VHH binders against Thiamine-monophosphate kinase (thiL). Designs and how they scored, part 1

Scores and structures below are computed, not measured.

Target 1, 333 residues: Thiamine-monophosphate kinase (thiL), of Prochlorococcus marinus (q7vei9)
Amino acid sequence: MLKEENTQEILHDLGEQEILNRLRKYMDYGQIDDDTALIKSYKKELIINTDMLVEDVHFSEITTNPNHIGWKAVATNLSDLACSGLEEVIGITVGLSAPSSTPWSWVDGVYTGIKAALNKFGGKLLGGDCSNGKQKTLCITALGTKGPLNLHRSNARPGDYLITSGPHGLSRLGLSLLLSDPITKSINVPNLLKEHAIKAHQEPQPPIKALQTLLKCKPYAMPWNAAATDSSDGLLEAIESLCRSSNCTAVVDHKNLPKHADWPSGKQWNDWCLEGGEDFELVVSLPPNWAKAWLKAMPCTKAIGRMKEGPAKAMWSNGETIQKAMDTKFEHF
Below, numbering starts at 1 at the first letter of every chain, in headers, positions and changes, except where a header shows other numbers; antibody chains aren't numbered by Kabat.
F, E and O are the ipSAE of ESMFold2-Fast, ESMFold2 and OpenDDE, as the mean of both directions, binder to target and target to binder. V2 is 0.75 times the mean of E and O plus 0.25 times the DockQ between their complexes.
[cut] marks letters that were taken out.
Atom coordinates printed by the task and the answers are left out, and those that the model quotes come from them; centres of patches stay.

## First folded at step 4 (VHH; framework vhh_7qbe_3)

Design p1 (from j3a with G50A)
Fold by ESMFold2-Fast, scan of step 4:
Structure p1 (fold): chain B 333 residues (1-333), chain A 120 residues (1-120)
Amino acid sequence: as target 1 above (333 residues)
Amino acid sequence: QLQLVESGGGLVQAGGSLRLSCTASGFTYDMGWFRQGPGKEREFVASISASGGSTYYADSVKGRFTISRDNAKNTLYLQMNSLKSEDTAVYYCAAVYEWSTLDESEYDYWGKGTRVTVSS
């Protein structure tokens, strides 16, 4: 109702000082009061990543509430840190931009989600800025300590196993279910798959546990080197990025695609598994003895293929190049 | 060090309602309710994400039970409506770091349980 909408507290009416005062409840003591955050000294290498979430590009209020948006902003950034060998989350800074007509309840919801993610994965709210803008945006900078593992996309070698930390396509299916897409109504989606898919889209989990298990199962005398990336842009893109950075060919078997147990059969669903995006699983190229140890230690991991000497491309085990079927990268151009 | 304390159990007639609460001391986790009926194995009832944005239910309770949480009060709730004799069980609150699952082995912290008895 217009009357209910018009009686909500909006950012314009609160002003910058009141907004910052309200955000203080989410911050550590003293962090919001200064232009800079104080970070305790660390005797470890630090890793830093910045991600931006933009309304109607990276999130939609149709499929995600403000709580989900805040959670996702943190989780996606921590996923990038995980594929760089994250040991501990130190904290994040938040740059928020929104129209002055935005309800305070939206900002409060976003910060509730941010705090929930930090409470689960670790880290402090080190600081943030709030500015007026035409479109809602969240810019998260995350800081963490680097563990002993050197994860670089260029570390893939011929003979490596290609492994994913979990199933792919769930976020794409979740999006379709939340939009009531006719495609999902043409099949009877099992309850467990539906629940996992919706959660994967709204509340992605950075692969921190997968990374910790990978570290714990490293064989003695194996170098602290592996190749990894996350699958935010889709599994196929993740595989291709490892191939480009390492100048190797990836060989994938159709039977070994990392599908949820109840995943539908058919080309369309294989395409969603390969190209759906926003799964935020760890995709790793790993020497055979370490690969076998990780597969045994963490049953949700799956060997999907092998790396071999050859041109920088992904191919099926039958020798055919894996073709992109979805034009996800040109959707907004 | 996370402590979970359930409350709200009791005796209720079939068709009645009960609200269970679970108070957690510590960080926000993915949380769930499990139950164990007389002479049965422990089974999943419902789960809720750390943010409260996602909920999952066992088929036997879907449409009758509602899971919710108030993170400001560190409290998890289970609203049980249209209770049946088959719902008679000890109800356990559980918490997990990383991922809320239907598998009880994934849950790191457990409460002592609260007893629910549904009379015919």
Scores: ipSAE 0.000, ipTM 0.150, lowest interface PAE 17.8, mean pLDDT 82

Design p10 (from j3a with G52S)
Fold by ESMFold2-Fast, scan of step 4:
Structure p10 (fold): chain B 333 residues (1-333), chain A 120 residues (1-120)
Amino acid sequence: as target 1 above (333 residues)
Amino acid sequence: QLQLVESGGGLVQAGGSLRLSCTASGFTYDMGWFRQGPGKEREFVASISGSSGSTYYADSVKGRFTISRDNAKNTLYLQMNSLKSEDTAVYYCAAVYEWSTLDESEYDYWGKGTRVTVSS
């Protein structure tokens, strides 16, 4: 009898009361057995977002450990708030469902990642529920205050600069590297690019600092209006979304694609930059004076093109429509 | 490729002050200062978060050194007051993408260093 060696605690053996007791160490505000959390009064507009992460749909334990899953759940939700003009994170609530055979170490890891993200980006863990379910799921609702900047996809105007807050394609490259995909084995990926790509996939950063720098760079005479969206579904989809909502044409310069310094050359790698997804950067349409100020204040930003009058489409500087080369394999329905 | 360039090092008398600067070629989330004195391993000095601005200091410099950053200039500062001969070292600027930490293994980019000599 060696039960003391390599015995893993599972949720069934702990029971509901012990699970709730262990989760209390993560709670900043409210109790797990209370229906509501008390939030201080804010004389500001509030913004709210809910995301659901489902095992084998949104995450896999092959590419991400539980800490990464918890981090990513918070970071992706906060990225949505950032694209809506977030000023301050108030907090989050967490709904967790998992099979009773799930190790406690998995739940503990997820909450550790959640707390790490909140410690970095702000906000309180306001409450959470844990329930039995056939598939691991994580449902996060995030609440924040809205700042003075009015970010709407419909605010793009002819003459605007089209700018990204950072490089694109890193998360897709990271996923490929973690899966030992033959595509990435066909090239010599520099160690620094490999490290950055894997981290971008496992530990995305919501563009909160990019947003804060953007609002600080606003010229006095400009209204508090700009067009922005995130690039979670890929850079090309982000650009097309701005075009559809503003009824403008985006003109992208092929030479100005927002690539990492060590990014491989070639059509395949340009396609991953445009369509890879999960980069969680801001894609912004901005008047020239404000655009130039932001580009100077934040050199990791890149002007990739301009908006002009025309039909709602994205085109290359040579006048050809930008064609989708990658089929998304990630669909919710 | 992100580059970090330190400046402001030099010779100073004990009890004096120096301000080090580190300019990044692009935006960084979290940044810190490390130093390596003669015959010693590289050690943590101070760090600052890119998002919250929260700071952490090594016990040996707490109360004497102040870390700050100007994100519009992509510049990190270390204000060093009441300098001691034990502060003699090459000072390195470092940047991290994911998390602000005391562990140097978490930092992605490093400058070449700037020398600080504190004479008696």
Scores: ipSAE 0.000, ipTM 0.122, lowest interface PAE 20.7, mean pLDDT 82

Design p11 (from j3a with S54T)
Fold by ESMFold2-Fast, scan of step 4:
Structure p11 (fold): chain B 333 residues (1-333), chain A 120 residues (1-120)
Amino acid sequence: as target 1 above (333 residues)
Amino acid sequence: QLQLVESGGGLVQAGGSLRLSCTASGFTYDMGWFRQGPGKEREFVASISGSGGTTYYADSVKGRFTISRDNAKNTLYLQMNSLKSEDTAVYYCAAVYEWSTLDESEYDYWGKGTRVTVSS
């Protein structure tokens, strides 16, 4: 079963022409209004994602300034597009709501961050507005072209290698450093790790480069299908999501956890690597030949385990089920 | 030490059928068929999981070739139907032997190959 069949109507099934026709119907008057935009005619499938970020639920000004909020809003959406087989970012639309008492500098900062992310990853600001609301809210819709690669969580198969595009836990460490958490005060975190962790939390990078190399590494004879998901909710949740969608067991080797070179040793730090969240790396299930090619082409990738026949769960290589130790949902409430 | 022995290659007319076999000296996890045609790189043909429950096929052979296995005999099969001149190649059997080789990202063991020639 495709994931797409579990929703009311899915954009992938609509196809490029139908999606464009629906979008064009909302743009009868072109560029007359600031909240409308012209979309180029593409002969490729389109992918669309919408995310909403709410103050004190999804972001806090204690750890992120307005520039970081705008950057993260774009990065979150582009990460979702990346795990759906993104080829090119067309652009975004932005719905910003804030109390009338909100300084313009805050709004300006948010849009500055949005523009900075688009400048780095591609795409145009196609439309945006600023409306009154009692709580600060960002609603971003991102539009991109779909490449030939079909990425679905349900595509994982027994025998696949489980690979991550980069290290996990950095954003969680960055959050703790920004909050002056006693845990980070009790150890000597190397300066380079501190810098990388804080930047990972405030300026996450959608895994577009990882996706591009994955596509380029596909063996000629392999089908254009693979399993991938975004690790924004944590590495363990990403792995479990692949297991649930593909009805397979993931076997993870504790020795192969995807840690930064300077990452601290110990159970607590392994837990942050597995469950920290907001790392925005790809977690991919691949046939052996494709896995080999990607690992060689992209040194920051790491094979962390394999998929096998069994119940939809993640287990250690010793046969024990991987237990949840953290609840990261409370960090946003 | 795992050994793989291919058999079943030969000369066949275009549109015909041929079945390749590969016998392993012990239990294997994933198994697959690869081929190398004249003047071409080695390419993937098909693979099958240890249980036989999951299969993958190259787009060029999908619908024409069927991979299967008999675990009681430690034998892998490739049923090739509607053969084309482009299918002319040396076909190699490959296997993943041990689950503990998580650091490996490719098949661990390979056979010597069996030649398939499709005449027009």
Scores: ipSAE 0.000, ipTM 0.151, lowest interface PAE 20.4, mean pLDDT 79

Design p12 (from j3a with S54R)
Fold by ESMFold2-Fast, scan of step 4:
Structure p12 (fold): chain B 333 residues (1-333), chain A 120 residues (1-120)
Amino acid sequence: as target 1 above (333 residues)
Amino acid sequence: QLQLVESGGGLVQAGGSLRLSCTASGFTYDMGWFRQGPGKEREFVASISGSGGRTYYADSVKGRFTISRDNAKNTLYLQMNSLKSEDTAVYYCAAVYEWSTLDESEYDYWGKGTRVTVSS
């Protein structure tokens, strides 16, 4: 992306041993200095997730620099762990594949972003390798401890509050701003909203704080069961996923859509809030007492609706089915 | 652990200029300058994004100070012109992995500071 990228050291000239020596500065103290990382014994259940990010499928260098790619690789994986009831991040392993002509500065940037995310959210860099490949690819495996929350999409119950941990649509707006999309040029987007939107796209936040607060707010008399999913594929898809897994109907209020304070008004912008994707917030179905406690403890959360008995679908409070307006579906195959 | 090292402070006459530098041990996204004058709380001076050419300035320095960075050298600069006695302070370099415009509590890493004294 930079004008002078082709004058930098490339991976071919460094070779495997030198690449590994340079990556050692990112490793945390106390790891085994060979092909194996030592994990201390835990009496808690462990959760593990693997995500693969492929160039021109999951990331683009026109909208994200290497630091953003590394950050996003960690953040998206940790978002999946959060939706499974994560208590503590133990660490990650990194598999990196890139063409031998790739500048070292690209690899260094990616690992800088990875380390920044781990510094923010917790966990150690347990290990990693680098191999030659025609396409840039990151494979992140994350390991964490499971807390007492039993979070399953099938745990939604009629009478539950439907709550999101934060605003939706920011990542979609950020993407459009970074691409200089004519849609964003046709309106006056306030500078603070521009900053928040671009940051949301380039540096998503896994909802670990939201999850920790949710756990702490549970009323003592209630079971450790709740329904949760992340909104990586969009808010509407997240709601529909809860409905399908629990065989319940979700009723959403137009007035309660989880919009940023400066969000534009109108159907187009409501559609981006519902279907934009890559917001990585928790979408949770909770019994009323727990829901009210979480809403009070964490002001960024918003009650957007209720669950009721009925077919697996999402509907507006006026009784109409919520229709997909955007063709924003991301598929790996 | 990321380290930030400030340099370029010193004694200067009112109306003069100084350039402060801050070298980071690695790349950072957003960086900023804060200052603390004698008997005052720490205040925001200027910030610059790592993702582009976005800059923010406190009203008291706008038009006089210019923030810039050289990412190849992991170095942040603050060009201070038309210095006033009120600019006398210890200047701190700060870096974030999260965006922040003004709130110092959002900055993750801080340097030890460099002293600027403006004589009348």
Scores: ipSAE 0.000, ipTM 0.121, lowest interface PAE 19.6, mean pLDDT 82

Design p13 (from j3a with S54Y)
Fold by ESMFold2-Fast, scan of step 4:
Structure p13 (fold): chain B 333 residues (1-333), chain A 120 residues (1-120)
Amino acid sequence: as target 1 above (333 residues)
Amino acid sequence: QLQLVESGGGLVQAGGSLRLSCTASGFTYDMGWFRQGPGKEREFVASISGSGGYTYYADSVKGRFTISRDNAKNTLYLQMNSLKSEDTAVYYCAAVYEWSTLDESEYDYWGKGTRVTVSS
């Protein structure tokens, strides 16, 4: 399709009304004409989450183009809703702040990514606002209905299996590959692992399918209660969060760390698996019968440890406390 | 390995009380009671953590049944009060995996059941 973008149109020259008129193609007619969006009545409990993505903190144009940014903004919010027992995405609202010198093509790209994610995971673009700011920022509020599964971090119980919905460390590796980090150049990364890692960083998937299979695998004899959190801040933080909220000890087995099949060997790569972050997998504490059913139904899940009575901490199976590794810092520019 | 033996079942009148017990041959972390009535699917009744600090109940029994355990005796109890005809079932004691059995789902243990019949 032909677009009239031969010159760089910036937000300052368009003005607020023209920007809102251009955004209308992503929304139903009339949704941006009022200060509020109307939501129909629901007989189910509603869950809501608000999150901010800030330039040079959560995203960089070096590693993500505008459509990746928009996708990630939606996926991050939906990951939080999934960890609360999401059944259906109702929709989102978008607050966008950017310098007046920002190209319209950047804003258009972001909304293209937002719509792509909503098309895949569900929900409508209910409304949005644009403001002038010195740093690019996206504020997404997501609204959904709650299904029958009661997922709370405080529901972890002694005797539960600790299970992750997928491998950890991929987003961290992808970020390093995109930044041409010397550490990734010191090893030969297989092409398939490289492709998976870069995609995991740029196009994270909220664990909605994992949640759906978890729900379907519940033994009928078990209550609709389990503990879950996402691993956006890293696997170790996710495990420690479950321990703090449930007041119990997690025991993790080194041999059972959730690594990609081609994952490099060594302490630093184990550290990236535990602390890399932005994997957005579901980390779940489950009664053994339910754990067994989920592991069988969804081969990408992995049992990584058990919960036991004790202080709120994570430990290795040898009894030593899991220590945080060196703080790994990335340059975004 | 682990054996669970239920006892205390029997015939009781509606509105009456009955106490079930389940003795384990070794230490368990979580234990629970499940039941299966005539022509019904097996359903959850109550569970208790290894220390006794956490308890969970099915809505149908909440306020009427009390789960407890004596770890010195490796014994689980279910105190059933205000019994109703719909409580008629075979009651099963269940124990979750022992701590040492990471990745070993076959260590889910079940007793053979004890029958409870509530008249009327």
Scores: ipSAE 0.000, ipTM 0.151, lowest interface PAE 18.0, mean pLDDT 82

Design p2 (from j3a with G50S)
Fold by ESMFold2-Fast, scan of step 4:
Structure p2 (fold): chain B 333 residues (1-333), chain A 120 residues (1-120)
Amino acid sequence: as target 1 above (333 residues)
Amino acid sequence: QLQLVESGGGLVQAGGSLRLSCTASGFTYDMGWFRQGPGKEREFVASISSSGGSTYYADSVKGRFTISRDNAKNTLYLQMNSLKSEDTAVYYCAAVYEWSTLDESEYDYWGKGTRVTVSS
């Protein structure tokens, strides 16, 4: 027997004006019904970031549904703001480009995810636009207020502790599990690790709680300066970025890699921890006194190494340079 | 990777001597010795900088104990002379990349300890 074909509304049939009218239900009350949004005076320093998410580069419908795509677009942008000393999310604007054959249900799902993330992390949806394009693309601009922390990659100093706010490699494992990669079939992945990995990939959390705890742990007499970056491009890249910006050497102990409790043993799994990407944790260089306070106050943080005087590079505690493993990288195709 | 392994502990008569060793593979660290006696808190004994140029001692062991290192052998030593019953303890080797204080909270890596018993 033939099943009846479900008819669905597509963007071509709705047209630009109707699409924008439907998106209005996601806007916060009091937004201007014009091409621009108004922002009240905050009498504080503001921080701004723009991220683009492109289909088959940053997301795939094989691993993420539209709600996950919208959530991820907000969460990843807010992670960048957190690494710049975010205090409060003001709001976001959304630019969407998609083929005219795209179902409205896809757009509706994306905005549902966007609103869910804003409801959890803060901020208003200030505006959005939609245009025809050959490939689905989301452009998010996020605005926030800056708190008292001066977080710059160049603030790392010899003697600092290198600390991560959480485990690394989970998003890469989640991606592999969702793609049914043969490498994950060769091992027994515990159910809890599997669940955490998939959730980390589909629903990343910006490190706002980690940032708030870091702020509260600052010793009274210490300057409001620290070095931080996020690990969106992988832990090793985050460490190397701090080294380049501060002109210091990072010394990492192989035994102190920030792994989930159930993480598999072996070189390939250590490589995924270092280079997996999309973990969106804080990687921070801190003076010893502040570092120890943060490690005590927040058990999910881990000291992974130290900064020392030397060339801008990451090295193991045995003196060897940390090498990139090209074989562990996946393409979103 | 850094793992600390202490050796050289044992039973010794009061007034005797004993040498403890700690092997540390990998990068050159600032290192120290700590001890914990029966029913006591862990206490600082001695420390040495990565180059060997600076040494520090607890008052209770000053003049009797000598800390030294051989970086070519990746080995830390504690030479203990004129041993007293109060020196009875488990001795721990500890390492840190770079320290500005002698407090145990500065040390990132710890051995499992080696037992020293001084009989009288």
Scores: ipSAE 0.000, ipTM 0.156, lowest interface PAE 18.8, mean pLDDT 83

Design p3 (from j3a with G50T)
Fold by ESMFold2-Fast, scan of step 4:
Structure p3 (fold): chain B 333 residues (1-333), chain A 120 residues (1-120)
Amino acid sequence: as target 1 above (333 residues)
Amino acid sequence: QLQLVESGGGLVQAGGSLRLSCTASGFTYDMGWFRQGPGKEREFVASISTSGGSTYYADSVKGRFTISRDNAKNTLYLQMNSLKSEDTAVYYCAAVYEWSTLDESEYDYWGKGTRVTVSS
């Protein structure tokens, strides 16, 4: 349902009991009157991740509204669980700290975004707390069951395909569009690309479907081992992370960079694809027969390179080392 | 223009050995072997980098087949040991300047193939 936005109603005026009463409508498990949440017993291994998001460090009201902040907090945490072999999201807990002058509409918006993400990706809101603090801070802990896939950065082997679950660079373009970056103003960005880029930045999607398809495509005789990491820090960093953890060389083909269909041509745009960050896709190293099965089953996946014996570095297919190009800080545009 | 010519195919008994060769006219490339059995799709067998420093094998042939190359002679080899009836296929030599996948679509140059028949 539509919620009435009232920025004049602040946390100070509501008081603790009324704030807790209003948060009850978002809760699936536990009681706010209790300090703990209960979950049912699971006969599987559990995986857990905690992320802390701080105002003006991890989020800004210039590029994201409260609904986007809440969505993104859940989506990014679930992306970390996905690259660890997530089977099912059990739920999350939310710790929120905010100044007493904070509008209730901001808190309500954040929880609305949290609930929307859980409704899409799975899981229950197990518990939440709200405390007074100088700076807006969200602490999200997510809990899930581990499936049969043993995904670890150290599992990459010579001969593996290097595959991404989706396109890269969209979040970086979205950020530039939202900040009215002069670079973005100097080119004609097609409306569809603009819409996809802004949505990718504000409403990222954890690669849960990609993970489920990867599991279903495993050849019968293959062990349940593969190398994976997420690309939150950029595609090139993800590739280099796999190389360092597995002590292998990655060979990447310029022609196979994972670009959106309408992506601009040129070195700068290839650099944003490689180093933009916040795309939250899986970057996976797979044996050939499993790789081919996944590529066939899921059209959004792309083989971008191969792993081979050598030093822990990323190279172009022509033998040149891939150089980092994005040294510009976001405060300089 | 690169031309690839396979040789060494023939009839061999199960458990036997056979060596295939592929000669290239022109520059050295990343090279691979593919095969197509009766009524089946073409499948990857093995590949080798331009320097010979990296080799990759399909799981079905690991430990039995060895890929190698002699760049001075522009020749690629596939040593096939412990042959099985399921290895019966037409074997194709393929080349690409630079490669990032094992899919046949990534290979620019193909030979006409050489037939290998494994009898019990």
Scores: ipSAE 0.000, ipTM 0.118, lowest interface PAE 20.7, mean pLDDT 82

Design p4 (from j3a with G50L)
Fold by ESMFold2-Fast, scan of step 4:
Structure p4 (fold): chain B 333 residues (1-333), chain A 120 residues (1-120)
Amino acid sequence: as target 1 above (333 residues)
Amino acid sequence: QLQLVESGGGLVQAGGSLRLSCTASGFTYDMGWFRQGPGKEREFVASISLSGGSTYYADSVKGRFTISRDNAKNTLYLQMNSLKSEDTAVYYCAAVYEWSTLDESEYDYWGKGTRVTVSS
């Protein structure tokens, strides 16, 4: 019987040329042999973003396998493009750094995750590099076309509805479940909530569908302008960012926090909803008629508050300033 | 409640040109032109992505027809050159909810059509 493929085959033993040869199966048509790509001419504006994922800061082998890491690298970058009015993903480039002792199976897994995300959300793998480094690091640059919607944090206006594209806190709960955190072991988390939370942490979805629906719901007579940001640093930080950029006050209702149906009750769990982070949803400020259209067209959206004239801060409907309860805006692993 | 209204159809001699327009009452992603000739099923003519960066044409019209759009006016165009008798049809504007499609079944909204007659 032939020996099974050695999953502990390390990068040092393969060498650079063999690593590149193995990565070629992930590359799309149009990539050239010298690791550059030609981009067809577009008559629209282009948007570009670079994100870096670092081991023990943005991911951990305890909570995410290599496929999840590759998926997250693409999904988080595309989330940034979405909040800038993304129309079409052109493609990405990948810079990977890892210790020479890293198993090939880790690199292969990461690229498998990258390819899965591109297959779902669009875009080509345009190029990449692999280098020796003491810590695993993944750097993604994504390129897309800009559609007609002008999304800027400074576009919020008094009278706007404050809406989120989906529930918040799930990624933070998922992280705690994966780490067997005593806090989550002290409560009975329903199975459906556990599944949704773990999936949210390991397989985030960029809010591309939410953006598409938002565009489709724009009332005919309204300008192509809205205020939006993503919630990667937590919902409260996203709200405060809109307030700072627009010089408006956000008024949020406790009863309208964007919680999963089975979300636990209590201040601690409200704090995780507000500050947990890594939910990668759109947080949007919209005029009332556009807001109502989006809420009707996409049931996962939720109106959480309103914008009003006032200082750049977030407050509860009772008039009290929303207090930060967590030492970090979101928890890294 | 999205409405698509086609215009620009008419009678034209073989070898002539005609420009069709389609105005949408709201936002659309991918848009396309389909046509249905007398006694025939509806067939694909051309499509264009939201950015205008991707265009697709049926082999029968490639090199003769040009699809374009003006997103500021919510308007789609089809410039038809070197018209043939086989181009005689009712031309329909179609729009999609989801990004990117060449398949008729993926289009969510359709106009009522504009008639083009090419005489020999």
Scores: ipSAE 0.000, ipTM 0.115, lowest interface PAE 19.5, mean pLDDT 82

